# Ledger of designs, part 26: VH-VL binders against f1rd40r3617to3795

Target 1, 179 residues: f1rd40r3617to3795
Amino acid sequence: FNISVQSGYEAISQELCVVTCLKDLTSVVDIKTSSRPAMIGSLTDGSTETFWESGDEDKNKTKSITISCVKGINASYVSVHVDNSRDIGNKVTSMIFLCGKAVEDLCRIKQIDLDSRHMGWVTSELPGGDHHVIKIELKGPENTLRVRQVKVLGWKEGESIKIAGQISASVAQQKNCEA
Short names: E, the ipSAE of ESMFold2; O, the ipSAE of OpenDDE; V2, 0.75 times the mean of E and O plus 0.25 times the DockQ between their complexes.

## First folded at step 11 (VH-VL; framework fv_dusigitumab)

Design q5 (at its last look DockQ between E and O 0.71; V2 from the best seeds 0.66)
Fold by ESMFold2, look of step 11:
Structure q5 (fold): chain C 179 residues (1-179), chain A 119 residues (1-119), chain B 111 residues (1-111)
Amino acid sequence: as target 1 above (179 residues)
Amino acid sequence: QVQLVQSGAEVKKPGASVKVSCKASGYTFTDYDINWVRQATGQGLEWMGWMNPYSGDTYYAQKFQGRVTMTRNTSISTAYMELSSLRSEDTAVYYCAREGWDYQYFDYWGQGTTVTVSS
Amino acid sequence: QSVLTQPPSVSAAPGQKVTISCSGSSSNIGDKYVYWYQQLPGTAPKLLIYDNNKRPSGIPDRFSGSKSGTSATLGITGLQTGDEADYYCGTWDSRLDAGVVFGGGTKLTVL
């Protein structure tokens, strides 16, 4: 459940909007990178002018970003910003999205190939259910690559008592709550 | 249950080579890199390199470049480390270790193989 | 000398707390994840802390890790005689001979 304001005068309309409006959960999830964790702040600072660049500790290995959710955090979408037009020597040409209960229990949910001039967000809808780990595997033609931002959208359990049974993910998208 | 079981102790003469085996079980062998780490008696840990069992790719610590070869046989889930041109200072316990899913940490270790280089 | 510097030994009584430091540089601890390994006498090393401060399953919460700048610290509370071991920090170092580096090790004695 989403965090809601505790006010009565617009409660039913506002509670339905709050319940269907996905929140940016990026600040409350744990983010691990396969290399150079000192640069993780560039993934979550809200700027596409900064970047995380993979390091030599995962040279010639598949690079990854792993997102872990505490119990009660329900991720619905994950988005990754890549700019191959600026990051000429550090391109990302493949992403594989995985999720599961734990890192050893991951299933592939989406694979996307990116062209050499891609600029923008790549988004994966996450399946419903009890998943706590999201992993994005990243590949490119060089030994290093860059990612500019990540975002996690979803809801927190226990932030709203009222649930309207007719609410769906499509309603949240129509309200432009998705980043 | 993840296990790494190494070959038995070896006694070698200077100038010889040794090949240590490391048999993996309880997981998909090709999904995790294997590292080799040695420890001389009463000394600390010394990293030797890693090997990717899927591709066969390797990366060797500079100190061992030209003397070490890391290989595998995927059909029997076994990694190998061969050290050539042995010297007395190569006397150590040699460990294989599984690198974790997100790299650089070693979550399971073999029991160690003692290699003694003596005249 | 070791790229990562640890004290050679520490000691404390049962029930007390000890910390073990690991000092490095911007090419390793300052830029990379830090790991800690416990080596009980006569055994292989065992992963104790990964990713600076995370515990594998089966490691009690009296073991903790932290990192600040180019230094890392292992904390052990509620010391038991079974904690007597050698403790190693480890990380990746990006200098000319890039690779995994370990501290020189710290021998913990429980008196």
Scores: ipSAE 0.689, ipTM 0.848, lowest interface PAE 1.7, mean pLDDT 87
Fold by OpenDDE, look of step 11:
Structure q5 (fold): chain C 179 residues (1-179), chain A 119 residues (1-119), chain B 111 residues (1-111)
Amino acid sequence: as target 1 above (179 residues)
Amino acid sequence: QVQLVQSGAEVKKPGASVKVSCKASGYTFTDYDINWVRQATGQGLEWMGWMNPYSGDTYYAQKFQGRVTMTRNTSISTAYMELSSLRSEDTAVYYCAREGWDYQYFDYWGQGTTVTVSS
Amino acid sequence: QSVLTQPPSVSAAPGQKVTISCSGSSSNIGDKYVYWYQQLPGTAPKLLIYDNNKRPSGIPDRFSGSKSGTSATLGITGLQTGDEADYYCGTWDSRLDAGVVFGGGTKLTVL
């Protein structure tokens, strides 16, 4: 999964073998957490060694990470990194992905239950259309939980994301690994 | 449009209990926590606690532990706050407030309920 | 006595700029979101600023919020007579185990 964290490729046309490269948009989106906003930087610093840990503000409540996209930003995927094997006492056992135009009009698009020893990325594809808000609801067995990283992949309007020429899936994968 | 409408003014004797209602409309009642905040005459705001209308879970400020009870009737989208063992210092305007979707801030408030405790 | 400290009063002439400070500690403002509420005389509080510096719909851009360290500031430009009200900052305090805390309030008088 680490291959696609920085960028992703998808084929647009088999006839022309045109591939679209998705960009990491994490740096251009606004991120809010349900608690301890001072730790948000740990979610986007590119390191799984750091983490956001929920605070007392959302004690006994569902924890959340909310991503707001500005106009012209088209998010295609959102990924969350969790390490339950490392974060004993702060495990995440449920993730619900929601998206919509506004916070009050969110729709659930994916729900995932995580193993108590889960370590790695959880990814949700976002539906096409005009959605500017992504919310990830998080639950665990303890009062607090930890999330290591968040990534948003997509494209910016006005920027070309098409790769010229005919490339194979293997070459596309290699480029993702090198990105 | 979102509205919180509270019950009318109350006059109570010391030692009695008061129950204030807060009827919500214009949104899905069970999707947002309800908080209660009071304000003594000429004084500041004091948070009392929150109640989750879906689960019924509550959390009270330590000052009111054992004396406050927050409940709800989901069928009529109404939240309740009951305060027992009333004292003169409990005289205040009591507000219900909707907690924002992502918590913490209170985006809509009731009009307030005046509770007077006097001998 | 309030966990968060605000000046008891501020005043300015119409059209002027005023700032209202809110001083806290590392257990509250230091790592929490700050909120501001406006309370007109005889009315319920109204959300003015959330998440340190965001305005709800309907709140004019004359109102602004900022946060630095353990302090927050509410700014009001182009002061109007209708701005005369009490203003409260609010946040969470870890010492109170998920407790909501408010400042003592600031009375704004438009001269």
Scores: ipSAE 0.595, ipTM 0.824, lowest interface PAE 1.1, mean pLDDT 91
ESMFold2 (binder alone), look of step 11: mean pLDDT 92; pTM 0.939

Design q6 (at its last look DockQ between E and O 0.72; V2 from the best seeds 0.74)
Fold by OpenDDE, look of step 11:
Structure q6 (fold): chain C 179 residues (1-179), chain A 119 residues (1-119), chain B 111 residues (1-111)
Amino acid sequence: as target 1 above (179 residues)
Amino acid sequence: QVQLVQSGAEVKKPGASVKVSCKASGYTFTDYDINWVRQATGQGLEWMGWMNPYSGDTYYAQKFQGRVTMTRNTSISTAYMELSSLRSEDTAVYYCAREGWDYQYFDYWGQGTTVTVSS
Amino acid sequence: QSVLTQPPSVSAAPGQKVTISCSGSSSNIEDKYVYWYQQLPGTAPKLLIYDNNRRPSGIPDRFSGSKSGTSATLGITGLQTGDEADYYCGTWDSSLSAGVVFGGGTKLTVL
């Protein structure tokens, strides 16, 4: 599992050597899929060995994963893990990331095309501001597709995410592993 | 506000065809699938199929395969449902309904169109 | 004859609680989202509950939805005379004839 997907560090001030640590918020967000909701657990179980596979509900339609953030949750990044080399017949070749305050007012923030052999994480930075809904639209060449994991990184209001003192990348990585 | 306005009541003979229209307003017509559902007098709801206004793609319930055609005119934000080879059993109120942004549920409905098939 | 089974009718006095059941199978309710619609006499259906237990804007919290296994339930508390209507559950069925399916409908009478 890629450590960079579990948490992130951002320098706030060079003068004070303050670093901000983003947290994994995946467990506190609501996730909906366009089909087969019983498999949603596979998207957040921390394993790339399991997966969500779209059903016939959204056959011949754009597949989607919708993430809803509760008030006080600030999402900064969303990451999606796909393995097209393994998921033959269920490949993802396009991802569109949208975000907004409500489902009916979403704006496209990123579009990525994937090759037929792509394996790994696809990450989108989320714009600052008040966005509570993130939608990922997925397309592939077949009737069904598979997604292995979804990860949301950000911060909770009221919680300190500042790390005092300047830390090296290696130290930051170590702290992430120990968290 | 979102509105779906359907065409008026129809009276047809057995074997004829009927085409019902559904004009959408208050939202981007091509962003949401249109579904058709009918209801015979005193009976329950029966799903007929969906049409994507952007691509024109359709998916029909098996019961209506070969007899139903769903189309649209995007320039006037209007969906159409044509049912051919009408039978007395097709007498019902026919509804167009907008499918939710993430599919499956119908969040807005037309007022319904009564279709009567009688000799 | 409907793929989803509902009681044909339920009744209760104003202020009481009623529940309407929707029974399905492994090809529909068990792994699908369930929806509920209210149909007042002489009107088109109206979305009441989506995604098993979510309420659209304008639907009061007196209405609730739940799902367990192959069954779903609509709950109505503080029953009002205006609640007298037909109620339909709906979902997607992944059988040989995949598509949207509805329950037979339940007539709710307020005594």
Scores: ipSAE 0.827, ipTM 0.897, lowest interface PAE 0.7, mean pLDDT 92
Fold by ESMFold2, look of step 11:
Structure q6 (fold): chain C 179 residues (1-179), chain A 119 residues (1-119), chain B 111 residues (1-111)
Amino acid sequence: as target 1 above (179 residues)
Amino acid sequence: QVQLVQSGAEVKKPGASVKVSCKASGYTFTDYDINWVRQATGQGLEWMGWMNPYSGDTYYAQKFQGRVTMTRNTSISTAYMELSSLRSEDTAVYYCAREGWDYQYFDYWGQGTTVTVSS
Amino acid sequence: QSVLTQPPSVSAAPGQKVTISCSGSSSNIEDKYVYWYQQLPGTAPKLLIYDNNRRPSGIPDRFSGSKSGTSATLGITGLQTGDEADYYCGTWDSSLSAGVVFGGGTKLTVL
């Protein structure tokens, strides 16, 4: 997984520059799966060799992963690792990303379709603002599906890196991003 | 607020059928599954199945397969459970319950409908 | 119904603490979310705990849930006379006839 941080400095004179770096917040958010909660640890253990597999308690309903943030947690990206090449009978071919203030009041942000051999991370940028819940709806051609890892990137209010600097009077723009 | 109001008590003979209604209010009826649970006097809870009010899809507990039918009328936000070939063992209070937004738990229950099966 | 085992009854004095156990298996409690319902005398069941340990709005924090392995536990502190009720655990069971299962219920008497 590659983390890209975009920052820019525009020098005037003795300007205080504040940049915010994204951090892995996965361990401090609450993660719920639609089924088989005993397997949630496989989503957050840092390994793409373990998996969460959906259970029959989902019935005919959409399978999902729901992430809840407490006050002060600002999620900026959510990433999901799927391996359809290994999970032959448990493929994920569609992901819908939603967010909102409450689980009952979510808006769709993005839909991503995956081919039947997809292997890797799928990332969605989250809109800024007052969103405390992120939901990932998952579909595939089989009765069950597998997800191998989830990551949440963002920042905590009051726990950011601040850099104060002085830059010469010139046009300087530093771009350090990779995705 | 969310409310489920069920039809009144029924007395039936063995071999008859009963149809219990459950009228929902205070939420969008088609967004939440309705489950049916029964409880014989002094006994525990027994799940009978669920019904999706949007699609009309159903899933019945194996014990009731072939005797139970769950339906709805979305224009009046009402779910129905019909139990046929009644036996004395079917004497119970029958509840409708709304399945929660996150699925798999019952967050609101009707007041119950007493069905008595006796000769 | 008997898939989940609960003690038939428990009792304690007002102000005391009680726990109610719910024992299951790998096809239910260990693998699935657990829910708890309170049934006051003469009333319908009411959701008390969902998703193992979550509390709906309006349920006081003296009610708690936990789960370990194939067992779940409902905790009640600061017992009040109004807590006298039957308590049921519930979950999904994947083993035989897949579906919702409940424990046999635990009658709490506050003396």
Scores: ipSAE 0.675, ipTM 0.836, lowest interface PAE 1.7, mean pLDDT 86
ESMFold2 (binder alone), look of step 11: mean pLDDT 92; pTM 0.945

## First folded at step 12 (VH-VL; framework fv_dusigitumab)

Design r1 (at its last look DockQ between E and O 0.84; V2 from the best seeds 0.77)
Fold by OpenDDE, look of step 12:
Order: C-alpha cells, then structure tokens, then sequence
Structure r1 (fold): chain C 179 residues (1-179), chain A 119 residues (1-119), chain B 111 residues (1-111)
C-alpha cells in the first residue's frame, strides 16, 4: 500500500468507472500522544526518517496516539508506519485501533500483532461519519517504542470526491484475470 | 457520575503506618490508573505515585520509595495507599485521583483524607 | 523548592483579566503537556486545563492555557469572585526523579 501519495482512491462503480478520491486529512486533525508531545511533528512531517519515541511518562504503560477529527471531517482510513528493523530497542509488537464519537466511548475496530522485523504501514478502515476520535494503542517488548508516521485519509463534507475514471486496458485485463 | 470516595481522617503516632482507601464508582475501575497526591497544611501538591488497577503495577515517587505501598481490590473498585514509618512531616491531606485516559493529568479527585502524625 | 515555579499570589478586580505563569525546564514543560488545577478553599483540586490549552467539560472559556518553551500560562478573563482559589500547574518531569511535578501554587484573590 503506497501512502506516498497524498490521496487515496476507491472504486465506487465498475460500470461507470467512478472513483472516490480520498484526501489526506492529517494536517486538519488534532493529534495527541501519551508521551513526548514535542515529537508529534515527526509523525506528520511526511518522512519515515523521523519518528516519535515514547518517553518515561508512559513507561510500563500502554502507549497511544490519539487523533481527533473536527466537525465536517470524515475520516475513512488511518495508517501508522512502523519500522522495527531500524528501531531496535524501540519495537512495536501490538497495535489496537479504537474509534468512537467521544473519548469515553471507544470501540475496538482492529487489532494486529507485528513481528520484530516489521517495516511498513498498518492501516485500519474507519466507520463512516464525522467527529471521530481515533486511538491507536501501542505495545512493545521494551519500555519505549517508536512510530514513524501517522496518516488520516478521508473527505470533507461539501466536497465532491467522485471522479469519473477511465479503466486502462491493463487494469481491465487484470480484473478479468482475478474474476 | 465518576466519583472517588476516600476513607475518614486518621491520627497516628510517629513510626506507625496508615492505610487510606479510595472507592471508585461511575466508571470501569480497571481502565484508569489511580494516583495519590498529598498536601500539607498551607502547602502545595506533592505527587506520590500511580497504581494500575488492572495489573496492580505501581510507580512511586523516589521520595516515598520503600515507605509507600499502593494496592487495590478490584472486586469492590477500591484503591489503597499505605504509608509506613510515619513522621510528623507526613501530616497532610491525602488525595486519590484518577489519571486521564491518556495519562499524566488527573481528571477526578477524591475528597481527601486528613492524616495527622503527632506524638 | 517546587520543580515548577509559580508566583505566590495574584490579585485583580472582578471583570478583569489575570495571568498565572508557570516556569519549568527542558526536562518537564519543555517537551511535556502542561495541566492546570483549581483548588477552591477547603476542597480537592479540580482539573481546569489539560494538554496545555484544552478545557474539560464544564470549564468556561474564560479559562485559557498556553505554553511556550519551558513556560506555561493560565489566563482568566472576566474574573469572578468564585474564581478566588489556589491554582497549580503540573506536568511530568523526566529528570533523575522522574514523576509528576507541580508548581508551588498561586493564590488568586479577587479584590
């Protein structure tokens, strides 16, 4: 899954070749971390070379990244980039994605275990609607862990996200082969 | 609806121990850490440590290491703080406080328990 | 003596604006969230501001928080007599004695 692009696409209708274009909403959401908030900028700077590293504030506790969406923002996907191969001594081995309308009422929507060499994006689909609170709970074998990037994809109310697309012959052929 | 209700005032002799209770209600007790903070008369707030009600894990301020013990009874949603080898300087109001869901801040407080240490 | 430094007292007339400063260091306020607590006379502290500037439900917008560098500031506009209280800043300190730390407290008097 290539997250280097600032937008995602979802096919709505194969017959009409209508594609939904999702926008990168990372810059318009509020992000909080369980520790070392001064490093939050590293989560959204577009680079996997920088990182957020948890501090001693949440030592021996579950680490977390909390994303709060504002009114009119509809988050569809949240992605977290982790590089356990580089972050020796700061590995992430468990991610739990929670979502809800309020911080007091979150539901677990995805849980994933990561191996000690995992490098890449972990993505969770989000339920529809606005005013989402998204919490990512993180655990690892050490007292501290590192996360490289966070990305939120979705759409803003009032904006048209449907784009008429043209399916190339190669894509059509691929779909036929997969059918 | 979240409430923390602490035990009553205590009077102790130097060298004795005191155990203060904090009963939680209005939320899932095991989902939030409980912290203890004390305040001597006319003085500021002093953090003592936190306890995770689910695991029982604790982290104490260095000043109280070896002298404080934080525990819980999950069946009755009650946290306990025991302070031993009491000194006159331990005379204070002791508060239990719920730590926020993303840590470090205390969003709900008990009413406080006055502990007086005097010979 | 406290890790975080606050003015011992501030005062103003009703309707006025007051600010309470909280000075720390790089090991605490510099890279941590700052929190503020209000303690009315004879009562337990109450959370007033969290995460530098956020207000819990029920806290009026007359109260504001800000942070810059190693210092934080609590602002109170439209001062009311009911605002007379002690105010404490708090955060986590990552020095040798890691843990939650508080300012010495500021007594606010409404004249």
Amino acid sequence: as target 1 above (179 residues)
Amino acid sequence: QVQLVQSGAEVKKPGASVKVSCKASGYTFTDYDINWVRQATGQGLEWMGWMNPDSGDTYYAQKFQGRVTMTRNTSISTAYMELSSLRSEDTAVYYCAREGWDYQYFDYWGQGTTVTVSS
Amino acid sequence: QSVLTQPPSVSAAPGQKVTISCSGSSSNIGDKYVYWYQQLPGTAPKLLIYDNYKRPSGIPDRFSGSKSGTSATLGITGLQTGDEADYYCGTWDSSLSAGVVFGGGTKLTVL
Scores: ipSAE 0.769, ipTM 0.871, lowest interface PAE 0.8, mean pLDDT 92
Fold by ESMFold2, look of step 12:
Structure r1 (fold): chain C 179 residues (1-179), chain A 119 residues (1-119), chain B 111 residues (1-111)
Amino acid sequence: as target 1 above (179 residues)
Amino acid sequence: QVQLVQSGAEVKKPGASVKVSCKASGYTFTDYDINWVRQATGQGLEWMGWMNPDSGDTYYAQKFQGRVTMTRNTSISTAYMELSSLRSEDTAVYYCAREGWDYQYFDYWGQGTTVTVSS
Amino acid sequence: QSVLTQPPSVSAAPGQKVTISCSGSSSNIGDKYVYWYQQLPGTAPKLLIYDNYKRPSGIPDRFSGSKSGTSATLGITGLQTGDEADYYCGTWDSSLSAGVVFGGGTKLTVL
């Protein structure tokens, strides 16, 4: 697997793809928005042509998307798609990614600024483990902003992993790459 | 344990002002907005506005714009609501309430402060 | 009257179930999260349901919330005499004078 924000899949090396293949977990996590929850479906429908647009209930406040993973859900990456080139009056120019075990105990893990023409995915790697709460704080120059997609990548506890067909090649590759 | 403890009951004459305090404990005061809600005897709840304790920013319900001022002192974790030009219809119990971390719902409430406006 | 419409009262016997409705519009319930508060006589309101259906810690699962379209519903099963209270729905309204709105309240009587 190649590293790609759009595909939502990641691999360290070809010999490790069977062990480290990530799944799209977006449909099994809880997603909350700071406003207009009626539009959450546009974040999770797999399309960058639809959008969530923030409402007036948070117009003078920091906008956010919060993702909650229960025990057994091991989120590894979160990705957010914005398109400032299309969303001219609803741009996102700042993102802060926070993560923790509870909303009241979140720590910043990534902070970025986006230019006014940014178009594409922004991805944050998450700490290992399960049972995370992930918050993405969003800011822009207008009273409202748009996000076009959110994806959560990782794996579920108890999923089967099959590596039998690559044991010898993977073992030889790991010995050579262990440095 | 989150607590909001309000100042005691007030009796005022029409035209006066009242300032109600709300002391917060058990959480980081600057992380959550404080809302003020009032309730006249035997009546429902009426939202008055919110205040961000970190920035001091406010948003007032239009009915109270020009008469209400919401402030805070972060060093003692205390929010204040001042209502001026009091009228008899301002007689109510006034509550402070902590807005949830992702806005618009009130997860903890003060015990209420009764304000009576009579001539 | 109230932007959000609730029945003024409901009643049922101990152990039974009741529902309390909250009717709004596309500028509030249809577009925003709904919250429910319980107010026991002489006390401050207490958060019962947030984000349409979620329960804060300490609220038993016999309390439930849901919404459909522009209406929300609070369900209470296994009624106890201690549940006698006023119940308010609340949400944000984006129409005139945008802000928080509450329903008029519903008095629950357990007979």
Scores: ipSAE 0.735, ipTM 0.867, lowest interface PAE 1.5, mean pLDDT 87
ESMFold2 (binder alone), look of step 12: mean pLDDT 93; pTM 0.945

Design r2 (at its last look DockQ between E and O 0.72; V2 from the best seeds 0.75)
Fold by ESMFold2, look of step 12:
Structure r2 (fold): chain C 179 residues (1-179), chain A 119 residues (1-119), chain B 111 residues (1-111)
Amino acid sequence: as target 1 above (179 residues)
Amino acid sequence: QVQLVQSGAEVKKPGASVKVSCKASGYTFTRYDINWVRQATGQGLEWMGWMNPESGDTYYAQKFQGRVTMTRNTSISTAYMELSSLRSEDTAVYYCAREGWDYQYFDYWGQGTTVTVSS
Amino acid sequence: QSVLTQPPSVSAAPGQKVTISCSGSSSNIGDKYVYWYQQLPGTAPKLLIYDNYKRPSGIPDRFSGSKSGTSATLGITGLQTGDEADYYCGTWDSSLSAGVVFGGGTKLTVL
């Protein structure tokens, strides 16, 4: 509590517990794959039992997943689920996350190497603002690779959200507040 | 603006080779694959293969395997396609085309180079 | 011949609507993105539709693309004399000779 007698009344200061409440924006962004777009539904169906598997049209090329946000969509995080323990002939051993305002203006924002038994989410924080293009470049030791899910978290302009001032972002859940 | 400017028309005899150039401008040459597509007079389009300008890697259509070579010179942003052991059936307009950033479609095309193979 | 089948020609009057079909298989259209190219007489092909239905900048919205099963369709409304051209569908084919394949082309005549 903050108490003051200067004004002749006690002033009580309470801090609202403000937590970043990010929304799942995956259904409102455009997703393109470097191959086999017929399998894109497996990336966004909320299941780690389905997969997108790259095709021969990008054999010997860098495989990628590209996410395009329209004006008013503020993507804050992108997450990619890979399971090298199940996808033995289709492993992903490298990811590069790129972001920009247009496909020709992408800059690397994260690079990670994954071991041959990696299972789980790989997450990249995105620069602030709306209308991003995000590209995830993927590599593995085989001619094809698999990705099990993609998620995009953020907020839409015109929606009310609780915003934490100095709190670093949470991926899926409300987190700490500053007292 | 993106442009692909090709070398001029050529007349060749059967058994010879031809090398067509494709000068790129208006974009970062090494970021996009270059494809070659040909079209015989009054016929449809026939894909010949792609070349990655950064690495020099290539992928050739099976029909042209062993006769086609695709190369580049990155310092002058120029792609090349050489077709050897020419036959009369190789008479066509040859196009270079930039593959889109996410592969498989051709968003910009050169003006075409007519190659005539006649005895 | 072509693994993608298009009608050899279509025609319609100015202002009318026309569709151009492209029939393929599960190894191409059924599994891959479809692209459409316009080739005006004496010129290089030009990208008209990519990723099944998307239009590049400068392509008017009277051009549309769609895909169902192993078939794709180019739609053109408000036909103009300047639309007289050859139209090609294209995609990747994963069959024995894997690579880019084009339809045989459709000549559009605006009568």
Scores: ipSAE 0.708, ipTM 0.854, lowest interface PAE 1.6, mean pLDDT 87
Fold by OpenDDE, look of step 12:
Structure r2 (fold): chain C 179 residues (1-179), chain A 119 residues (1-119), chain B 111 residues (1-111)
Amino acid sequence: as target 1 above (179 residues)
Amino acid sequence: QVQLVQSGAEVKKPGASVKVSCKASGYTFTRYDINWVRQATGQGLEWMGWMNPESGDTYYAQKFQGRVTMTRNTSISTAYMELSSLRSEDTAVYYCAREGWDYQYFDYWGQGTTVTVSS
Amino acid sequence: QSVLTQPPSVSAAPGQKVTISCSGSSSNIGDKYVYWYQQLPGTAPKLLIYDNYKRPSGIPDRFSGSKSGTSATLGITGLQTGDEADYYCGTWDSSLSAGVVFGGGTKLTVL
């Protein structure tokens, strides 16, 4: 099962039918994991068939994925795909999303608990601004856990993200849910 | 600024125990793991283990399991490393080091504590 | 004896470039981040490179790190007399005795 999310849409005005198109910025951000960095490629390859699995480095610690945005990149959403139904013995049962301008000044912006059968994307909206550091803290019942995909949606400075068109609010919302 | 200040030099006899302190300042003590690394004279670095100041959880290198105890007093932002059953081979400079936010690397080090074990 | 292998010493004249190698295996450098530390004589180690190639604040761009396969390399350009020190690579080893491991250290002499 391959999920390809290239863009998201946000309705700005119902009257003008203006939609904001968000870009997939995953390829232009820096990603770090708390362990087994050689598997980071699996987080961004667009496939839910591959995964990052935490290693011995953090077996007795909170696992984490850290995303650093470069100058000119404005991240709006971060999404994490987890499949606890397939990853027996490597389940994720807690996600904490933190965001800030520096790694030492992160604020918790979302916390979610996942059931032992959760399969799918978990998304957090990010505060506005650039130069975000996003950290996802992950916990599970076992020493190791698996994450299948990470995606960052947003916009680059200098690029137009507003699209005028006859897109109903319902269609725009549906597209956002599919992202 | 971040600082780790360690206790003074120690001289011990074989079989005794030594407890080295490491006082942290300039950051939130409970948010970063403290590691201990030692270095014998003219030798390389040897990792001993880490301690999480918030939970008190520890993980020791296999070589030191059973002899090392890492603790902390959060009220004074101080980490401790106690090494028991001292041997002459334990003579070294002992360092506390803060583990980076993303783990694995040591971004700040104490000045070191010389421990001499001699009969 | 060290899990990670470094040359015991390297030397060069001021202004020159030097490289220090760090050789490991698949259980450490192969799939882990590599770190480098500088230790000036009589002082505590100082973080020089983290996450294979990143420099902490205050570390000049004369210092560079790279990793390929099971080996890592520290590069120093524009060598200065103040660079004379011991350099250690470090990483995590996922062996039966999992933990942080260091290279044996490389003594850099500025001629």
Scores: ipSAE 0.810, ipTM 0.893, lowest interface PAE 0.7, mean pLDDT 92
ESMFold2 (binder alone), look of step 12: mean pLDDT 92; pTM 0.945

